# Miniprotein binders against Probable 3-mercaptopyruvate sulfurtransferase (tum1): the designs that were tried, part 1

Scores and structures below are computed, not measured.

Target 1, 298 residues: Probable 3-mercaptopyruvate sulfurtransferase (tum1), of Schizosaccharomyces pombe (q9usj1)
Amino acid sequence: MFSVGKKISFILPIKGVLQKLKDNAQKTVLLDATWYLPTDTKNGKKEYLESRLPGAQYFDIDEAKDHKNPLPHMLPPADEFASYVGKLGIDRNTNVIIYDRKGFFSSPRVFWTFKVFGHEHVFLFPNAFNAWKTEGLELETGEPRTPKPVVYEGAKLNKDLVASFDDIVKVIESPDAAGVHIVDARAHERFLGNVPESRPGLASGHIPTSINIPFTETTAAGITAPKPEEDLEKVFSSHGLTDKSVPIITSCGSGVTASVLFAALKECGFKDVRVYDESWSGYGKRANEDSSLLATGP
Unless a header shows other numbers, all headers, positions and changes below count from the first letter of the chain.
ipSAE, averaged over its two directions, is called F for ESMFold2-Fast, E for ESMFold2 and O for OpenDDE. V2 adds 0.75 times the mean of E and O to 0.25 times the DockQ between the complexes of E and O.
[cut] marks letters that were taken out.
The coordinates of atoms that the task and the answers printed are left out; those that the model quotes come from them. Centres of patches stay.

## First folded at step 4 (miniprotein; from d3 with T17E V22Y)

Design d3c
Fold by ESMFold2, look of step 4:
Structure d3c (fold): chain B 298 residues (1-298), chain A 81 residues (1-81)
Amino acid sequence: as target 1 above (298 residues)
Amino acid sequence: DLTEVEKYIIMAYWLFELAREYLEEGKYDEALELVNLALKYAHRAHELSKKYGHTDLAEEAKRMIEEIEKLRQEIEDAMQS
């Protein structure tokens, strides 16, 4: 028995963003989640300090992390997440609208982070700067505001949204992969094992049983926006992902583009999606030391 | 769907409140820039409201302009103290 009203997407066009800004009953915070690959020379924090959507705060995935873990930008402990977002003026009831300057690249990682800690009112705003310009709206420059800190209540890691290395091993050692699809968001040549990883000490290849959907297959105009839902469904079905109830674990280099797939899959109604937070940064190191963990080729 | 007038009204209020926060932080140059942008949007809303015959929105935009100009004066006064 199902009742389906209008679907309300967590991916907002600019008019949806403006409606949230109008809502005086619930506070809205805009988050700039701009982050660049280590091989890129650009710096997201520096760009944020130069200009931003009016009132936006910066969410730094390399500050809001597990500082005790040497792997890149691993999820922080729940209490440290709560402290971090509370300093940005975000409590549990705050509407959080997340953008990044590339369009649809690092903002899904921050979206996933909020979902992991139980934040319901979180949204993505792809292609934000171009949309803002098209509507004739100006950016903010100068020194950004310092919000009044608030208390964030009830942050608790939801294990149903995060996969561990042990979860991966259970899948690859189980008959029929335990009915789980591991989906690798990395570029195809990295999946095949045809090019070295940029991070040292990592094997070239992929997790056995995994399939490759480079995250750019889910985006339009490069990486500026997600494809429309109808086209996303075609992308996923062409890779055999048609049953919305099948468990899916997404992976990539360090959990950023795996979160692009997470958002795209959730937009299409997939019910059981986890991100493997370590991704290749952790797995590839282990696979370099244990070839039974490594697959190459198609 | 949001009208062009409503877009500028929303943004004028958003920027007005943001300018107030900057004023409270003592960031007067930033507050002044934000309140000037809020005025720009409020005037745009007022002009479009008159053009399209939305007399209730035109009156709202006019009141917004007055409120925003009072905040601008408050910011300018703070800069001189």
Scores: ipSAE 0.713, ipTM 0.902, lowest interface PAE 1.1, mean pLDDT 91
Fold by OpenDDE base, look of step 6:
Structure d3c (fold): chain B 298 residues (1-298), chain A 81 residues (1-81)
Amino acid sequence: as target 1 above (298 residues)
Amino acid sequence: DLTEVEKYIIMAYWLFELAREYLEEGKYDEALELVNLALKYAHRAHELSKKYGHTDLAEEAKRMIEEIEKLRQEIEDAMQS
């Protein structure tokens, strides 16, 4: 009986998290990556200050970004990332376990960010609060601790995980030759261009040749967790994504939910997955100026 | 698979270590909160281990309780200082 070596999934159940906490060979940091849409009344940082997993630090995607870029949530420079996570007590060898209060919404963005900068020991903990409560574990309240700052070494942007506008254009210009699938994580009505964009100056529609897989098709109800791998396989297969070697670029509104797809695809063993960081916030502006960049309908 | 007893042992240890860090940072109130929670989990582990007949785990939990109580005393002393 060939012990099919349990593929160490980067997605951890609570038991997996506890196992990491038990292992004292490596430093472990829990990261609260709770973020809400600007239209939401909730604030992730505020909620973090109220309660968190014990010892958790907060990763603010609104702070850990390129402030020189007017687009939302663009990747920070490598040195700024290093400085930011170093202040959270995270170094190259730290086990980073990321969760969010929704369950599996914003945490994948932070996960992708760590991967982009070459961090190896990074994990996702879906539905963390509910899992914690179910196990009879208590949350930490009050003022969070201030970790001892450390030096994060070796941060370097891995371009293989990030798609640029130029990368998108290459696919559009030669879809058959490129063999790349662009997957849009946005809601179907947005993809079709049937609803107006909330931000001024953005076109309505999608990237030509792109496939629409709303990120909610890859998550459990309430966005609490990714669907089981078997179900994810069915979802992706139903959209023609069966070959795990085919390059995929994910996109969404601002790069957050595109990362949900990134995580789900990676869980299913897709080897080449990139996130288009600008997503529709950047692309929609360009498409508004150049109609050749815009597609509507299915 | 981690047993229920092991879960509480792990958490007790984790919180104990966190409490120590808070103590070092001079955050005594927070340290005290965590150490009390650690103690709670250690006691749960001890009780469950006895219930299930896990003698080794019971002994470990007992040792943890003693260590956590020592830390609690250190925190309290620091607060009065």
Scores: ipSAE 0.666, ipTM 0.875, lowest interface PAE 0.8, mean pLDDT 94

## First folded at step 8 (miniprotein; from e17l with L34M M64L R72L)

Design q3
Fold by OpenDDE base, look of step 9:
Structure q3 (fold): chain B 298 residues (1-298), chain A 81 residues (1-81)
Amino acid sequence: as target 1 above (298 residues)
Amino acid sequence: DLTEVEKYIIMAYWLFLLAREYLEEGKYDRALQMVNLALKYAHRAHELSKKYGHTDLAEEAKRLIEEIEKLLQEIEDAMQS
């Protein structure tokens, strides 16, 4: 009976974080990835400047993106990613622990980004602020530290973690042959096409053949943390996702909550999970021009 | 499982390192804040270790206190210069 070695979870409780901080063999960087929807009045960077985990740096998903692409939150080129994280004091061997103020909302996007570029030592710390407070630990306030810049080497985009529009088209054209599940993380009403999109020029509906798993089904109340693995398994199973070998593509509005699903699926041992980076911001525009790309209803 | 004592030792050390970084940056006020917090945690660790009879951890905490105090002096000296 080959003891399937318990896959070390990339999702860390506070004790796991502290253990990483204890380990002097590797440099550890805490990253505040707090981001809010454009419709929210809150600003992640502003909040970071007010308080953070001690020594944390800020990862701005609005800056660390492809600025040449008009779509929101598209992956930056590898060299730009490397430059960005190098300025944060992160190199290839750095333990990167990512958190956000909501708990488990935007941090998975940054986690996915690091994975896309081949970083191995990257972790998520859900519900960081509450966990920190519960342990009687204090936050840092005032001007953040300025990290010493380092060179990040070897950044290369792993295409196995990113789905393109062409990948989506392949699935919808041959759903039986592809054997790929497209999972939409958006709210059910958006998936059905019952509500207008907030951005102009986007169709209302979903990708044909896709299934809807609102990302909130995979998180605790308030999006503070992912559900326990056992509960996640139930959620995914209820949606017909039982075979961990079947390729999955996650999508959402702009690629952020799709990454929440990515993290949850990976936690459950799904082997082949990609994020459709364009998500509905890109797809909805295309579907608005071509009705064959659009499905409505359940 | 990390004990409460170990938690405070880890945090004291982490903050100690941050204080050094701030000192190097010339951010003396920030360095002072970190070093004071480090000292607070180190003392807490020391007290708890004694309370629970963890002699090895007590010694570790004591050594850490000494190192933090040394850094505190360096920060204070830098501020007066």
Scores: ipSAE 0.843, ipTM 0.944, lowest interface PAE 0.5, mean pLDDT 95
Fold by ESMFold2, look of step 8:
Structure q3 (fold): chain B 298 residues (1-298), chain A 81 residues (1-81)
Amino acid sequence: as target 1 above (298 residues)
Amino acid sequence: DLTEVEKYIIMAYWLFLLAREYLEEGKYDRALQMVNLALKYAHRAHELSKKYGHTDLAEEAKRLIEEIEKLLQEIEDAMQS
């Protein structure tokens, strides 16, 4: 049996989005966080410029990053995050509602980024375009608005939401004493070590002690939305994740799909969830150079 | 939960706010597009509220139509300048 604390839902159906837009006391900004792999033929920024939810601003995870780190999509410094979102018209008290065109793919990464820097009023809107059209609401086209820049105060990295390589090492060195579940969102064959990684210099396999929950197990209709909460709880419990108080660290290739798991776990009431920001892009390089860091198989 | 009428009232007001921002930026064609869509939704809300017998929402939609029409006139005036 497990206990569930009081829940505040951050994954909004369209009716919840409309209720936030109604709030006259608190500004709302819609964010288009659409992102595709560099090898994809689609471009999220180009699609945003063609059409968007009315008033939406674009959040580019490849721009809002640590530019001094060669690893992909690493969290930016807090002051650079603040400057970036301030230019989008977002201050500390702004309701931020995040969508992506795939549905539930890159928007959780942006959600996690806001949570990491202490933004309270941040929400996810999965399956946004289909929901919008189904409700008979039109998209905005033409030149997007240029919001008036604001100052974002008080951005500070919350260490309780981010795991480092050193955090991972502590877990694998003393697994029973640590009591932490490391959960890998990558496809099963990558976790097993049965296929090479696309980037050179990365080992094939996984972090010792980790379990595999490919992020697609938590989504419905491909990757357009998360599964309903009841089904998410079944997914997690089938993998031994039943105690909502147990610490969990999610990982993947570069931190994007690990954030899908972060959002799904938080929606189910898991209290202590961190994302390993480096993910396999950093870990796999170390494991290639030191096989004691590497596990393969189930 | 939100009714069909309330959905259109909320969206009309949201688009009204966006139209005002576009007007302030001097993006008059964009402001016009937004205010006309706002007016479309407000009229739909008014029509549906009367059909469903929601008297309070019908009056709210009517007041919103009046505010949107004032903004539409302001935008059209700015475009002629």
Scores: ipSAE 0.763, ipTM 0.923, lowest interface PAE 0.9, mean pLDDT 91

## First folded at step 9 (miniprotein)

Design r3 (from q3 with D1E E4P)
Fold by OpenDDE base, look of step 10:
Formats: structure tokens, C-alpha cells, sequence
Structure r3 (fold): chain B 298 residues (1-298), chain A 81 residues (1-81)
């Protein structure tokens, strides 16, 4: 009877967060990772400046990216990541607890980023604001703290968590041999190619052989939290994802909601999950030039 | 499950730490805000702990109040200098 040691979930309820805050053995940093689509009128940084969890720092996914890459939200180089989080007062031993104002929308992207660079003590706090208020806890307003900069050591990109375009091509060329599932987190109509892309120069459709699981199928209403593990299992099973050992690559529009799937899959115990960082922003351009890369319909 | 007392103790302590950080940054107004909030939670914890007969938590809350008050004094002294 293999005692499946209760893997301490990286998804924390408010109780778990408070327990981390109590633990003085390790420094804890709360990260507000609130981000909205460019088409949204809301601004995450602005909202952060207005109110946040006490002591929280802001992680800006629009700043913490590869600025040399024209694609949105590409992973920064390891040294730039280290510099960025070091300025936030985060070192290798820091407990990093990530939340966003929607609840479970952009925070998984930041979570994935920390995992990519090998950070061990990183957690997600879904529905943080509502949970905080429900417990009768007050938010912080006014000028946020300026953390003392620290040195983040040992940042190295874990390629096992990132899929490249070449990785996608390998799957397409040999679907049966690869045994890899590509899961698209985009809306169904986008996946089918029934609607035009908002960005110019992108094809409409999906990666051949990919499966569509809109990320909203893995979240509660309003994207406030991931669905319970039992419900997630049902969702993934309904799409043929039952073997936890099968490699999975997640994709979306720009790499954000793909990370929601990443987190949900990891919560369900899938062992090999990678995020295609370019997602449709990169792939759709290529598919627009090469029709062999494009599939439409179911 | 965290009791209300434990929750308030944790928050008081967290805010206490934040107040210290703000003090170190020279942000005295922010430090004062945090320390006052910390005191609020610590006192609530103390009151509730007594009400529920949690002697150990009551003592912990009391000690925390004392530490927060010391920090408050430090902040006030810094503001006057």
C-alpha cells in the first residue's frame, strides 16, 4: 500500500496562506500578479497601488518578459528573471504566494514562471481578495513597501517545463510516435477557426492533433478558483486525459491561460506538463504562412 | 482549522513585521498605520482568547501587544527626530 504521501498542494486556501505567514523560519512574499487583457479597461498595477494584501508586491508580467522577443509574454532570460525578483525581495528560499484579482487568471502564469526557473517554494492563492474579506481581514492601501533588494541565485531555465515551436512540430509530424497531447486553452470558437483573431497576421484555427479544453472548464465561475480536484479529474477524463504519465503541452493565445491549464493539470498529478510559451501569438503567424501547420474544425 | 484568535495573532504579527520594514524605510506614516492595525488585531486576539479560555494564546497575544507597543514608541520617536 504505497502511502501516497499527501503532496502538499501548491494551491493554498487562506488557512494555508496564514500558516505560511506565521512561519518565521522562512521569508514569505505575497505577489499580486493581477493582469488584464490589453482590451480590458482595467489595469492590474493601478489596482495594486489602490489596494492589495498587506505587504504584497506586484509582479508585472508585461515587465518580467523577454523584451527582445516581439511576441507577448515570452519568458525572460534567467538573469533578468533573477534581477527582477531580487528587486522584489525574493531569494531562493523565499516562500512566494501568488494571487490575482480575478482569482485564478494571471497568477498561474507567474507560478509557472517561478517553476521554470527552479523555484521550489512557490504557491497559488486562488480567490485571494474574497477569501481575505470573508475572514474579516483588511487590505492595505497607500504607497506600497519598497522591499530590500536581495540576490536571487541559481536561476536556470528548466526546459522540461517549456515547449518550443520545434517541440510542437515534432508532435505534428509524428502524432502516434510522440505520444504527446497538445491542449489548447482558448475558447472553442477560436479553436475551430470560426472567429477572426484580434491580432493581425494570425491564422484562424488550431494546431493539428491538438485537443481543446477551454481554460474556463477548469475554473469556477468568474475564474475565481480552480475547480476542485475531483471535478478537474472529470474534465480531463472527458477529454481522454486519464494517464498521468503522458506528456502534455498546453497552449493558448499568449501563454497566460495555458498556465491555468498547467496548474490544473499539475494539481491532478500529471507529471509531464509543458507550456508552449509562444502559443497562438507565435504559432498563428507561422500557420498563416504555412497551411500545413493549420487545422480547422473539431 | 485556524481559530479566530490564531488568525488575529498571525495577522497582528505580520503587520508588526511590515511596520518594522516601513520604519526601516523611513516611511513613518505607513509604519504607524501598520502598527496601529497590528495592535487592533492583537487586542482582539487577546480579548477573544480570554473569552474562550485559551490561556496560552492569551499570553502570546499579550506578549505581541507589548512588542507592538515598543515598536509604536520607536516609530513615534523617529517621527519626532
Amino acid sequence: as target 1 above (298 residues)
Amino acid sequence: ELTPVEKYIIMAYWLFLLAREYLEEGKYDRALQMVNLALKYAHRAHELSKKYGHTDLAEEAKRLIEEIEKLLQEIEDAMQS
Scores: ipSAE 0.813, ipTM 0.935, lowest interface PAE 0.6, mean pLDDT 95
Fold by ESMFold2, look of step 10:
Structure r3 (fold): chain B 298 residues (1-298), chain A 81 residues (1-81)
Amino acid sequence: as target 1 above (298 residues)
Amino acid sequence: ELTPVEKYIIMAYWLFLLAREYLEEGKYDRALQMVNLALKYAHRAHELSKKYGHTDLAEEAKRLIEEIEKLLQEIEDAMQS
């Protein structure tokens, strides 16, 4: 028996997607995870209802959330996640392939959400609509299908993939002993503290000890796809991320673009990556009240 | 790397499964749309497989056409009830 090389990538080109669709032993569900920034006039659900990859269901990150938490897009309780995806026809053995219309923007957040609740058969399909049309394949229009609900068993939050505020505090109080890199996916001007946050009540700046890798450094052709792995390695190494065994916590405004970095880091073989789900939406409020939590500048 | 024949066979079967689901939901116009697209892809696969001399794939596409045509008849029958 040979030793197996690098693991199969969870980021699929259209050939990989088609191979999953032919797998008769495992049910496959395509998920449209399109979401737009609050400043955008477009609506992901409306676009899904107009057209989609054939058979796709819609995953709404603003519906599948913790409704008791005022922070945006916080992970739902495990039982509510299970109920939500079960209504989409997804059980624990379902292959889930996630795309978004921007290419590689909000789909990593949904990918991460599935991983957090222990779903192993989950994949990303960047640049899906362009790839589909380039292959001469038609989109589906008209009223979408309504899948038969199934029971999703065994959803349980994996704390190894999620960072809390307490986890952040431990890092900034003892950065050398913690041995953790905090990586901020926000635009550089927000990291520096040079521009106000769009959400009210948030300090301008960043988490002390954190480094800034705006998520767009990891994408190609705007935000349509991740960069090739070789180029991702260069991006991370240029920011001092060379030791793949060192734990990383990603952050951003509300956990969406931090998940883009999560996916890019995992593709490059970083072993221990967590997303700080609250991100600046929670941290920035605290930093308004406690200057020891706030850093500005480079 | 998938050939054009294999791509169309995969997509025809995927659309066939979707058409069956739409039929079970009673969404006959949608089922008809999906089954006709499935048939289009299956015929394309059959023609290309003959052009390229892939006899096993040609037989696979032919069997798929027969299954899709059966489903098309089931959908049409349901629409008249």
Scores: ipSAE 0.719, ipTM 0.911, lowest interface PAE 1.1, mean pLDDT 91

